# VH-VL binders against q9vpl3: the designs that were tried, part 355

Target 1, 224 residues: q9vpl3
Amino acid sequence: RGKINIQRPKAPHYERARVVAVTQPKYPELPKAKSCFKTRAERTQQQQENPYNEIIAREVRNWLDHSRLVAFFHLSSITADDIFRVRVQLHKQNLHLKSYGSKIIEQAVKNTRYEAIVPLFHSNHCIVFSPDPEKTAALLRIVRRVPQMVLLGGIVEETMLSRNQLVAYAQMPGLHAVQAQLVQTLSQAPGHLIQQLQAHQNSFVQVLDVHAKNQMNEETPKST

## First folded at step 11 (VH-VL)

Design db72 (framework fv_anetumab)
Fold by ESMFold2-Fast, scan of step 11:
Structure db72 (fold): chain C 224 residues (1-224), chain A 121 residues (1-121), chain B 111 residues (1-111)
Amino acid sequence: as target 1 above (224 residues)
Amino acid sequence: QVELVQSGAEVKKPGESLKISCKGSGYSFTDYWIGWVRQAPGKGLEWMGIIWPEDSYTRYSPSFQGQVTISADKSISTAYLQWSSLKASDTAMYYCARDEGIYESYYFDYWGQGTLVTVSS
Amino acid sequence: DIALTQPASVSGSPGQSITISCTGTSSDVGGDNYVSWYQQHPGKAPKLMIYEVSNRPSGVSNRFSGSKSGNTASLTISGLQAEDEADYYCSSYTTSSTPYVFGGGTKLTVL
């Protein structure tokens, strides 16, 4: 070894709850601003930069730093029992399903190479993290069971991939060298990749409409 | 070695119930979808439906929704196709197949040998 | 209902090349890499020949190749041999209530 290896996060939920508990503002409010004069924009910005959100943003950055696979999904309404069953199935494959508010994700990726993902999270979403990029195929096979989850794209080995590129990656044989070469080949210039992700976001609106119609059509025969 | 083994041929009368089986071996049964495909005598292939064995989530072709039930028992690596009341039009070869597809790509890489179901009065 | 359209039959002589077409819509064949091809000999189960438009499974002869242009996918068999005589089916994922559909099948006759 000699370098810090990407490792499975150790109970991040418990550690986050612990950090939040010790660092949370006391029930008496946090000290107010030192200055008596602030512009409306400055007050609004300061109010939006909640210390609690920064703690959770650090958790998100920790997941990003310790994961070689990150997959982004749109998430439609789903029951707590259904999402729990999916979370258990994913966990068996060392895949960790997380949901964070869009503002928290924006704060987490601000000033990082991943800032381009922010537009993907303006609607309901969830993220799957894993230290093992070879689990991408297992992930995508499991999520076929969840019509409420629609793949938007992902990050593999620190490289942003569109929906189609992530699916293509999942289809490749499990050789590290071949997979690394494929990721590099599938990756286009940053401008082109961002445009493709935005195009997929626009296609995603169409897919959501089609998916919603298909889901309604599938449910209609059962209800009648 | 991956193998799907189906139950033997069946001869039934209209109105009778039937349950045929497909046993997977040589792979992790709960990690792959199992599909059912029908082929009427002298006709082409018709997709009937698919099941995720880990939690028995099913998706059916509209032509077969309500006509058949697909189920699975992961403890014995077996998928099932069942009719509550057979019709003469159900006479066909029935195949099970493992789906190696990823996300929106469906394809069946291993197929069972087929179960011939004959329904006649 | 929109089905995948294949010719009912094609024929060729040994050593020739033949092509079987499979025509669908923009949401199935014309979409992503959804197309697969299956070979079925009389009395046998189907065998996967091509998946995701152009990929060959291990053990499938390189004489078989797949391609796609617009809403039409094609299976090409080069150096035609007697053992290639079989029924060939295309299939594709759809985004409709029928998420998977087969073409009508093409009977290949080796003359």
Scores: ipSAE 0.678, ipTM 0.838, lowest interface PAE 1.2, mean pLDDT 80
Fold by OpenDDE, second read of step 12:
Parts: sequence; C-alpha cells; structure tokens
Structure db72 (fold): chain C 224 residues (1-224), chain A 121 residues (1-121), chain B 111 residues (1-111)
Amino acid sequence: as target 1 above (224 residues)
Amino acid sequence: QVELVQSGAEVKKPGESLKISCKGSGYSFTDYWIGWVRQAPGKGLEWMGIIWPEDSYTRYSPSFQGQVTISADKSISTAYLQWSSLKASDTAMYYCARDEGIYESYYFDYWGQGTLVTVSS
Amino acid sequence: DIALTQPASVSGSPGQSITISCTGTSSDVGGDNYVSWYQQHPGKAPKLMIYEVSNRPSGVSNRFSGSKSGNTASLTISGLQAEDEADYYCSSYTTSSTPYVFGGGTKLTVL
C-alpha cells in the first residue's frame, strides 16, 4: 500500500485535473483595500464616475433633446404626496415631472447647449418636460395648486426663457407663428440671457423671502 | 362659446342645508379652475375659493374655510357650492366663474349669471 | 389684512376720460403684473375688462386701458359713454393664504 506522500501529492490524471480546474471556485480577488482616505476630490470624482449617474445623466440629456417645452421649478418644503398629486395631473396632460440631483444635471448638460441652466439647480428642484410647447398654459394652470413649486424659467423651442417670458409665452393668444416670433426676438438678445439668469436668481430670492414670510405668518397663532 | 349656467334662486331658513350648481360648457371643464365669488346685497365682491375639477382639489379663502364646501362633478361639467347650515348672513348673490389665469395670475374671464340665496326666518 | 383700496365713486361727463385707482395696502398685494378689472352693471354678473394690468380680453372696447405705477393700478376709460356707468372692481394676486383679493369697488356715474 504505497505511502500517500501528503507533502507532494501526485498530480491528478489529466482529465481530473481539467475538471478540478473548471470547478475551482473563482474567488473574486479581494478588492485591494483602496486606502479609505480618498481625498474629497477623489470621492467627488468617483461619484461622478458612477456608471449609474452616467445613465441618469444620459436620460436627462435625452429628455432635454426631445422636449420642446422644459420648465424648471424650485421646490420649497413640498411633501412627496404633493409632488405625486401634481405629477399625476401633469401626466394627464402629457407633461412629465422629473427630479434629478444637481450633480446629475451638471453632468448631463456639461459641454452642451444647456450648460447655462446649471445655476438654476442649487437647491431642491424639479423639471417638467413636454414634447408640446402648447401645453405651457396647462402646465402653469396645474402648478397653481402647489405654491411650493416656484417657476424659475424654462426652455421653449430651444430658447431659454425667464420666468416672466415663459408666463408671457403661455399667455399669448393664437398661432404658433406669434410664439415663434417671440422666441426669435428673444433669441436675438444673447446678452439678455445672462441678465435673465441673474434676474431669475433675484426673483428666486424674493420668492423665497415671500414664502418664508408666509410661513412665519402661518405659524403665528391668531391669538384669539 | 364658453358658458357657465348656475342654478336658480334659493329661499331658505336658517339652519337649512343648501347646494347650488354651476355648469360649464363650450370648453374643457377639467382644464380650468372654477371659482366662487360672493356678493352680499349692496356690497362688493368676495372671493370664496377655487376648485380644480379634474381631481377636485380645492382652495378656500380663510373667511370661508369650514363655512362652505366647494365640489365638482367633472362627468357633467358641474361645480357646486354647499352649506351644511345656512345663516342669515349667507344672504347674497353667488357667482361661479372660470379662472383663465396661469401660475400667479388669477382672473375670471367667464362668469355665471349668479344665484341669489336668501336666508330669512 | 390684505386690502385693495378703490375710491368709492368717480364721475365724469360723456366724452371725458376718467381714471379709477386701485392701491394695495401691503407689499404682499400685487404681484408686479397681476391686476385685473371687472365691470358690473346693476343686477348683472361682473365682466372682465382688463387682466394682468393692461391686457384687454376680446370684445372689450379699446376705450378701456389699464396701467400700474408702484402699488397703484389704474383703469382708464376714455371717451366716456352712458353705458360705462357701472361698478368697477379691481382684483390682484396676493402672496398670502388668499391668492385672490378684490377691491371695494368704485361706482362710476356718467353725468
């Protein structure tokens, strides 16, 4: 009975060796403990490189590219339920309410014609997309139910509009032609876009102040 | 043509319940806010509230909150204003109106003919 | 309380131009461009005459015009006619819990 040399086991027969080689559990190489000390920059970069974020960013780009109406809203202390309710109403009008992180938006619009919208997304926000610019009035009627949705501006027919311009666009009676003319007139003033964006920020602050005041007034118990 | 037709005049006693109606026609009833406005005899217009007919979302003036109920039946393009218990002070003309406004713009472009409600002992 | 103040009455002769003012008492009254005007004849429903400060609905005479300066909105009726005798109400958006407020109304008399 040949002493089984435990120190140098005879190599198994070729066929058995093949089976063992194929059936050996491939243990995933333990991820080398990448030093927990990733610099904030590295963490931010890694978050940017999240494949999932890229997918979402692509989705955002697709929405932007295929929408003729885009409206940007700030959300001030809105509940999930309120958002859901308004989303349902908007959906019935073929208006699509979406919410994305500011970083995702930034990634989505980087090096695109939409890069100018990035400053609008410093806080909680949502975007409404529509293939139909004629739905602007419908959108603005529906959002009246949610005072917490503050209109910041929008894009209509590839033209960036301020809050006031978007409202004006929605109020214009008549044919695609008048709206188109307005858009053309607005498009001719590139310098106005920056001013309009700044105006939006100021308007935003004013609206926030008003909302803050309203909240304070609601919290003041009417001392009967 | 856009038209709002309200129910007829009502004479009631204090403590009675009442529901008046406003029927819209000539437009998409669910795409516009409907408001109610009170006008006491010899007095001005008072905004009472508005309703979104699609899902019956309602906003009230603080003065009318809990005093009246605004509702809608979108299947028949009708809005309602109702009281559970009328008071003599509820004697007034009541108007329904379509709100054409968008976002922060609130204005009524079409009005019903009004419903006179008289509450007397 | 958020209030819009109107003169109780205004009068003019046929052919004259008259102006009715509407003044907000609070900074919360009058989103910059959201003032409306209504005409009401005795026993009739109100009629929209001006929306968003200066816009006229279809069918409203060009004799009616609206403007705003500061916290005061104005309705101007040019070429005053007998048929213009009515009550006029201003309305405005408010940032308060009440998004809608009416003025007290102005009785216009044509002499």
Scores: ipSAE 0.835, ipTM 0.925, lowest interface PAE 0.6, mean pLDDT 86

Design db73 (framework fv_anetumab)
Fold by ESMFold2-Fast, scan of step 11:
Structure db73 (fold): chain C 224 residues (1-224), chain A 121 residues (1-121), chain B 111 residues (1-111)
Amino acid sequence: as target 1 above (224 residues)
Amino acid sequence: QVELVQSGAEVKKPGESLKISCKGSGYSFTDYWIGWVRQAPGKGLEWMGIIWPEDSYTRYSPSFQGQVTISADKSISTAYLQWSSLKASDTAMYYCARDEGIYESYYFDYWGQGTLVTVSS
Amino acid sequence: DIALTQPASVSGSPGQSITISCTGTSSDVGGDNYVSWYQQHPGKAPKLMIYEVSNRPSGVSNRFSGSKSGNTASLTISGLQAEDEADYYCSSYTPSSTPYVFGGGTKLTVL
């Protein structure tokens, strides 16, 4: 709480007389397109300062810090019952399916090495976390059942992997040393990997755009 | 120690119902897909469909959709292939096989011995 | 709907190398590592020989190798032996309504 003394200025008698006798230059009021409305910048700032978002962002950071396997999926429309059945199957394998808003993901990964993943989450998405990277094969077998979940890529032992690299990792069971060496070999070009993840998402967006345009053309009445 | 054991040969008449089985052992049955493959006498392999045993989710080849039913009982690690009404054209060897494929790579690493189904007269 | 094309038969003599082709489309054989190969002796179940284009399961002779160029996958058998005489089938995942398909099969004759 701030207490403002409007009635008692630092030099009361002199300042009061000055306010009455001498007019101060006024800064012009900034033009407003609308009254009593907040600007986009003000709305964005208020959203960033939301305490609830920071609490959830800390939860996401905790998942990232304690998970040796993180897998990213594009998620198309799916029923609550279907996604619940998938969650149950994943949970049996110590795999935890989570959905978070893109703003929360951005807050969670800000100033971390994973900040570059933010663009992947501008569309509908979900993330699977596990402390056990040996469960990557089990994860991928389960998600084959779910055509609504499209693998974009992941993080294994803190290393960013493309879709194909994560699938290749899943095929190498056995010794932890061999798996760690494989991850290092597969992850040689991080910039290219992020671009591949984005391209996979962009390909899906292009398919949707073409479909939408085709539907527009089919629906549009024939012009005379 | 992974093994798929199929039920014995069957001789049936057209119009009869039939259910054949495929029992998995030596692995976690609910962690792998089971596929069914048909081979008519002197012909090649035809993929019929697959089942995820944990929740009995099935996917069929269009040629077999509505012609057969694939099911599974995870409590006894057994998958089934069933006909409500057999036709002479259903005469074939039927194989079950475990799908070892992880994502978009489907392949069958272990196969059952096959069940010969003969439908005649 | 999508058929994988294999030659009906191939032949070779002991000790030679032979190759069996499997031709599909850019979305199946040409798409990614979707190709597998099976060997079938008369009266027996098929046996996996190659998976994901070029990988060999344990217990399969190193005389068998797989490769791919464009929309055509190849199974190569080196040091051909009489026991290799069998039917060979290729198969592929396809991202269509029919997610898995077999080739028509190739009969390998030795001698």
Scores: ipSAE 0.444, ipTM 0.714, lowest interface PAE 2.0, mean pLDDT 79

Design db74 (framework fv_anetumab)
Fold by ESMFold2-Fast, scan of step 11:
Structure db74 (fold): chain C 224 residues (1-224), chain A 121 residues (1-121), chain B 111 residues (1-111)
Amino acid sequence: as target 1 above (224 residues)
Amino acid sequence: QVELVQSGAEVKKPGESLKISCKGSGYSFTDYWIGWVRQAPGKGLEWMGIIWPEDSYTRYSPSFQGQVTISADKSISTAYLQWSSLKASDTAMYYCARDEGIYESYYFDYWGQGTLVTVSS
Amino acid sequence: DIALTQPASVSGSPGQSITISCTGTSSDVGGDNYVSWYQQHPGKAPKLMIYEVSNRPSGVSNRFSGSKSGNTASLTISGLQAEDEADYYCSSYTSFSTPYVFGGGTKLTVL
């Protein structure tokens, strides 16, 4: 049951009394003392509003590092029941649907090659991760049942792709060499690609606005 | 090797119930949408509805909403189209088809042979 | 009007090229790569000939090609053969609630 990791830095104020307290279970409440023992260096660097966000940001970076397929979606309002059904179907294909706050995404990709994607997440969003890029077609077929999820783009084999490029990739033969060649052919500089991804998001918003106006005109026909 | 096999022709009277089937083989049944398409005698193709077999999520054409029920049994790789009460106007050829579409591309790559349903007194 | 418009019939001679049009709106045919084409011989199930405007499934002859300009998609059959005589249907995605809409069909006669 318990193992002391001596490689972890010890807080300067760490005392024997704390060691005794840690070995005694507290049933109604879990003590948060473990998260309070930090080195002076750790304390000095801890100037963020929520230190918990850094832990989740590392989780996101870990998903990005271990996934050869990452897909970005705009997410309209959806019930917990509906998103759960989608998550289960995706999981069967080794596709992992995650939702993170915009600030956590920003912290996760800050100073990385993917920093430029941050603007995509200012609206409601979700991300699908997979170690298997061959699952792109399966992902997009499953997402067809979810009109609330609008594809914005993705990352395949560390290459950023627009919505149309990711769809084209999904349509290619399942031969790894052919798909890798297509990814290289479709790839664009991050700055230019982000402009295209933002344009798609802006076009979607514009379409919703036009649709809403047209719907209002149809619902309330001219009367005196 | 992918094949959709439909149940045999049916001759029914108005007011009777009917359930026709479409069995998929040669592929992972739960990974593809199954659609139902109607063709009245001498007329064109009309989409009726689709089902996602993994959880039996359905979408119906407005023209067929409430007139038919689409269901699936993934344990035997079979989709169904059902009427609670047939009408003479239900006389048609009914096709099931597998949708291979990606994202917003909706198209049927494999079709069943069709089930002719004749409703007459 | 959610139906796609096709000519009722077209005709051609063996070895010639013919084109079948499919006209919709900016939200369906004119939108993204939403158009597919199906061939139906009498008494048989439809067969997919073209998907996503211009792509051919494995086993479909290179004589069949698809294209789109604005709100009109076209199926072109080159080197017309007797076995091409059939009904041809276009289809397009329109919306989440009506993801499939078919054209009225075009009867191709090979004279």
Scores: ipSAE 0.460, ipTM 0.712, lowest interface PAE 2.0, mean pLDDT 80

Design db75 (framework fv_anetumab)
Fold by ESMFold2-Fast, scan of step 11:
Structure db75 (fold): chain C 224 residues (1-224), chain A 121 residues (1-121), chain B 111 residues (1-111)
Amino acid sequence: as target 1 above (224 residues)
Amino acid sequence: QVELVQSGAEVKKPGESLKISCKGSGYSFTDYWIGWVRQAPGKGLEWMGIIWPEDSYTRYSPSFQGQVTISADKSISTAYLQWSSLKASDTAMYYCARDEGIYESYYFDYWGQGTLVTVSS
Amino acid sequence: DIALTQPASVSGSPGQSITISCTGTSSDVGGDNYVSWYQQHPGKAPKLMIYEVSNRPSGVSNRFSGSKSGNTASLTISGLQAEDEADYYCSSYTSYSTPYVFGGGTKLTVL
């Protein structure tokens, strides 16, 4: 307290030192102390920063900006071979299945209109991109072979849609003008959309558990 | 005009092999799942399996896994149901049907006329 | 067996309304919009009448309607006509291994 102010004291006499301390009872606080060095934890955190993340984040932004269809999925445990087979099938329909870490997604969408999607990616996830929104029905028919992929929602023609809205859009094949009108009608505020998607994801945890049990039973068929 | 046309009735003896067909027309065959449904004489409907014609990915009901083979030839828009060795209990009407369902809904919108298979000694 | 429960038969007179029930569990009929209904005339293939609980395909009379309450789905036929005499089957998703499970069927007789 007083030691810092009298670090180079112009008060060599005892009485004088007391008077100086009393006349300066409040000192301007250092509002934000600039650290001359980082703590070990802060240095470790900064060292964990991957310089390549920004390059991948730009790739994700490019996919989001140039895709007329984007679908978000929760992805539970699936073998590399199985996901590869799905990726190949989707690619035949001009549908591009990709997976990115949550930090990369956050970097890609922060300060953009898509920032609201970040909470969807706190667990295992994947994203399907396509320049062709007419392929939404094909996407959802193909994905039914993969119970590990649970639809959370998507973006069609730059409009965020809940799971139910995206399914409704898919159910109107062959009528592009009507589908475009439906997309405009079904659009929602990002906050409400995320809340709805999170609630829906929770309801499907039970479905995934039941499916996992059924798949295990199929591996060991009951021969009665 | 969506249509599924099935092969004609078959009369077989136990132990014989059989392959019946279902040809789709009036739509993009590779964009829809095709299912097979069995109906024993005087009984109800029983699902056997489905196929995705683009890559012949199949799913079978537990009752029919290993009992039949479902396949497809997308070049001629045809799905198949095959037995390596028929049993008298295989006597039934067999329907193919197109699945119109999206994501979580599973339903058949168009059905073939059916193929009657009779297996007797 | 895991077939959905339907009454074996129902009957009505022309102009009346009848209802056919289809009972399952909370994970199939009660779970989501999984229920479909099929009409089958003797010697003919089934025809889709209702899908996703309450939706009608184009070409199906508006006299046919579907609904559900809890674990029971219902097919209602209003203004009953002679040509409605047929077998009716409900179907529902139950699990990944059995995505199509049919009810036992209901014979509708128009008296």
Scores: ipSAE 0.554, ipTM 0.781, lowest interface PAE 1.9, mean pLDDT 81

Design db76 (framework fv_anetumab)
Fold by ESMFold2-Fast, scan of step 11:
Structure db76 (fold): chain C 224 residues (1-224), chain A 121 residues (1-121), chain B 111 residues (1-111)
Amino acid sequence: as target 1 above (224 residues)
Amino acid sequence: QVELVQSGAEVKKPGESLKISCKGSGYSFTDYWIGWVRQAPGKGLEWMGIIWPEDSYTRYSPSFQGQVTISADKSISTAYLQWSSLKASDTAMYYCARDEGIYESYYFDYWGQGTLVTVSS
Amino acid sequence: DIALTQPASVSGSPGQSITISCTGTSSDVGGDNYVSWYQQHPGKAPKLMIYEVSNRPSGVSNRFSGSKSGNTASLTISGLQAEDEADYYCSSYTSLSTPYVFGGGTKLTVL
């Protein structure tokens, strides 16, 4: 038989909850006034618990969990058309270019072995994910087309690699198993992950300086 | 077997246009950069430019920027080097070569046989 | 201009070892593994002999080896043979505007 009109939309549930909250008795026994530090701390805590950030952080964790190759890049100013063309080329190789805020990256990798990457994302950045680590060489050849993307490092087979180690991995000919063994060997650097990150940050500054000089050399107007 | 085959020798007069070709075979043409290298008679090698065939992105040597045009047609696995107006100083052997370099390592693993271009009146 | 310095010529006898040098700066030869070596016989295209300082492509004799110390890279040919007589060019990355810079070339004569 016939059905009724849409008489109970989801919006009324929200209105009802508001009414219930207003009608419930409140018994404020603790003095909360005059605590500016407590108010600021409470606001900060509410901001850190933003549901939006947790949803996107879960997306990042999903990409990390399903990707055997993750590459990190500094990203300089680039047109929407140029980055779109690069994204399309990467996608054809099963390489997925994504960008996320540093706070979201921090939430995603907190309490994981990858927490050390957080400082790399304090500048403008992007990340490339792939389930296929054999595509590392293809990724780096495509990125040579994009001087605005500067390699910082990556993760291969759940192992954190510096910029130079990732490049070395890409250069290895042979079976996938040989490359995986090399990744383990390359990651056997002196036992401090923090020291590797600090060295990588110093390398980043040098790479950025070299990159800026290269761009200046290629785009110097004469005008005299 | 990877092979780069270039077009035949050309004899031209100053002011004429010219387009020479380099056809790749035995590999995925769009997965590698193609470079052009010039060698004047009795002189050394000098790089002119490179192209990424997937989208025809080009990068030129400062010495050749504006003097030549590099292009590619990925449907027939062919790269091109073109002059709008030849000069006598363009007389040289021109090689195409495939780049296998990774990131900041640039090197050519396979070379075409060369195209001799002679420009004289 | 030639950015990388090579000797104009080098000579040796069959069975001997010879070394060809390629000198640049700390930003090219002295940087990362940027150096490659090419062999060119008269009237023929160049052939890659060494890439990334010391790696040999498939099909290149193990008599050819590459090394680097500071700002100077070296190509060493052991057990010198008549067919090694050719011009040899080094190359290095320097910057995005000059990602391929060749040396002036060295003529190897097998006496």
Scores: ipSAE 0.620, ipTM 0.818, lowest interface PAE 1.5, mean pLDDT 81

Design db77 (framework fv_anetumab)
Fold by ESMFold2-Fast, scan of step 11:
Structure db77 (fold): chain C 224 residues (1-224), chain A 121 residues (1-121), chain B 111 residues (1-111)
Amino acid sequence: as target 1 above (224 residues)
Amino acid sequence: QVELVQSGAEVKKPGESLKISCKGSGYSFTDYWIGWVRQAPGKGLEWMGIIWPEDSYTRYSPSFQGQVTISADKSISTAYLQWSSLKASDTAMYYCARDEGIYESYYFDYWGQGTLVTVSS
Amino acid sequence: DIALTQPASVSGSPGQSITISCTGTSSDVGGDNYVSWYQQHPGKAPKLMIYEVSNRPSGVSNRFSGSKSGNTASLTISGLQAEDEADYYCSSYTSGSTPYVFGGGTKLTVL
C-alpha cells in the first residue's frame, strides 16, 4: 500500500514519460523571488482552499500541457441535453469540452505563461482541448451548431491566438509547416493579444446588454 | 474527388408531396454542413437552409421556414429537401452545396448539378 | 427580405478590367471576412470564385480578385475573357435572423 497506483502497469509509465517529454509544451517562466512571509490574505486563502480544487487544477494543467489546441468560449444559457450532444460530437474528433470554475482556472494557470487568460473566465465559459491542432477547423464547424458558444480565442502550439487569428489558422490547408509559420506571424505582437481578447469579450458583453435592454422595450400584452 | 449528385428532374401537380436528394461522396459527409439554394426561372439565388448531417440540426431562411423540410441520412451520405404540399410557386431549380465555411464564414465550395422541379396544373 | 445590393449588369471588352460591387450592412458585408462570390453560366450550377472577401479556391484564375471597403465588397476581373461572360452573385454571412444571404446578381456581358 505504498503507492495507490501499484495496480497500474509500469511499462505504460515509461512510454508515457517519453511521449510527454517529446510533445508536452514547455513554459519558460521567470522565477519570481518569493518572500518567506505571506500576507494574511494569502494565509487565509490557503487555509480555506479545498484540496479538491488543487486536484482539479492539476487536471486543468495536465490538459493544457498535453493539448496542442486549446479553444476558449463564452457560454450563454444552454440545456444539459444540448451541451451533451455537442460534447459527444466533439469527442468523435478527439476534441474534449470541459468547464471549470474561474478560481480553478486561476489556480491552474498561476505562475505559467497563460496567467493572462484568467479575465476571460469571469463569466460563463467552457474550454475545448485537443492534442491535434489540425482539428481546429472541425471544432469551429461543430460549434456553428451551438449559437450559445461564442469563440474568444485559443492556444495553438503554445502560442496564444485571438478569435480572428484562430479562425484564420483554421482556414489554412493541412500544411503543417505553413500553419506553424502563420501561428508565429499572427503572434508577432504577443503583448496586444490579451487586449484583443478582452476587447472582444467586452464588445460581446455590450452587445448582450443592448439586446437585453431592447428586449425590455417590448410591449406587454394585457398589462392593463 | 468531392462530388454532390442530386436526384433527377421532377414534374408534379399542386398539392403533391415531393422529396429530392443530394448524395455526397469523396469526403467525410458528417464533417460539413449541406445547404440548399433555390433559383426560380430567370431569377437569382435564394438560400433556403442548412443541415449538420451528424445530428440533423437545421437552420432555415425565414422565407422557407415551415414551407420545406431539410433532412439527412448520414449512413448513406445523403441530404434531402422535402415538400408536404407543392405549389406552382415552388417551380425552380434546387441546388445542394457543401458549406466549407468556418465559424462565422459561410461559403459553398462544391455544388450539385441541380434538380429542376416543375409544378403545374 | 434581406438582400445584398449588386448592379443588374456590367459590360466590358476582352482585355479590359471590370469591377462588380456588393453593398450590405455592418452586420454582413461590413463585418469580418464573410463575403463570397459565385460565377454561374447559363444552365449550370454556381461555382465558387472568391471566399472570405479575397481568397481564391484552387483552380480559379488570378484574374479574379476580391476586396472590401466598409459595407461594400468588390469583385474585380482583369484581362477580361469571353468565357467570363456569366452571372455573378455575392453572398455573406449575416448576424441577423437569416445567417446567409445572396445578392441580386450581376450579368457580365463581354462585348
Scores: ipSAE 0.567, ipTM 0.775, lowest interface PAE 1.5, mean pLDDT 80

Design db78 (framework fv_anetumab)
Fold by ESMFold2-Fast, scan of step 11:
Structure db78 (fold): chain C 224 residues (1-224), chain A 121 residues (1-121), chain B 111 residues (1-111)
Amino acid sequence: as target 1 above (224 residues)
Amino acid sequence: QVELVQSGAEVKKPGESLKISCKGSGYSFTDYWIGWVRQAPGKGLEWMGIIWPEDSYTRYSPSFQGQVTISADKSISTAYLQWSSLKASDTAMYYCARDEGIYESYYFDYWGQGTLVTVSS
Amino acid sequence: DIALTQPASVSGSPGQSITISCTGTSSDVGGDNYVSWYQQHPGKAPKLMIYEVSNRPSGVSNRFSGSKSGNTASLTISGLQAEDEADYYCSSYTSSYTPYVFGGGTKLTVL
């Protein structure tokens, strides 16, 4: 611990090493040195929001601000290889799959028009972002293959849409038809999105029940 | 131009194995589902199963689960339908078709010309 | 049998309109926009005529239209022509064991 390192002699002769070990005085502890105790204030401060979360929350706000399409999914247990393959396929269509903790999302959307979506992220989730809303059909066609991803809803052109409304948007052939549909959906209360989340969680349970029944009736289980 | 081209007609005996093919062209093969549909002589259409060519994820009709295998080779834009042991009741026209469906919907926008499979002793 | 119900046959004269029905359940036809319609001429592959209940692919005549009321979908063909004589199949997504179902088919005869 000084300029002279007595604990790490440079290749000492066997006898020299032995002599050094025997004659080495133990470093006396400083009786007046106070240990650094973690005070209640320090423990409380450690429980404060991690500053790193604000950096990531800013990243989420940037994605929301620059994406004309945002889709929200419930995500069940999925292998790293499977999610990576989905991410690659989505990227080919300029669709960007991201996952963030619920606290980060809450911080990102606080004091914004999207604050109502926070309850959506209390369970396992992922989000797909894109600057191109015409890619909604491609997105939904790809995720139809992934039973672990269940569509909850989304945001198109800064307008919040339920699952059924987002699917309907994907089916619309023209910009003018889409604008008419979005104007109609704007008449719905924000609470309607939360109500739709419950319906989608229930449909996911139904899908799992059907899958379990299919597995019981099938000789060979399906693989991805 | 989008096109699905199927392999030629087959005449087989019960118990024999068979693999028929469906080659896609004129589009990105890995971006669309491929389905297989059976039509027995003088009967209607029956959905057999579907495959996502990018990773060969399959979903089968319960009537065909364990009786046929659907596979794909994305390097040559080809999907396959295979039997390990044919039965006389497998005599039918078999179609492959591209699925353009969105999320919880489906529809086949382009169809192959069909492969006639005849199983007789 | 959980297959969609279609009439076995329907007939009409050139220039008339006919409608083919397709009846299912609330989990298929009665659900969202799940219904498609296919035309099949003898010895040929099926051709998509209508998708998502009422949408028409490019290249399909505007004489063909689709609609739905409750658990029954309908294909309407106006201004019947001789080349419309074919078998017509409805199809729907379903959340049951069989995610895809076809109707039994309807033979259209143009008298």
Scores: ipSAE 0.374, ipTM 0.657, lowest interface PAE 2.3, mean pLDDT 79

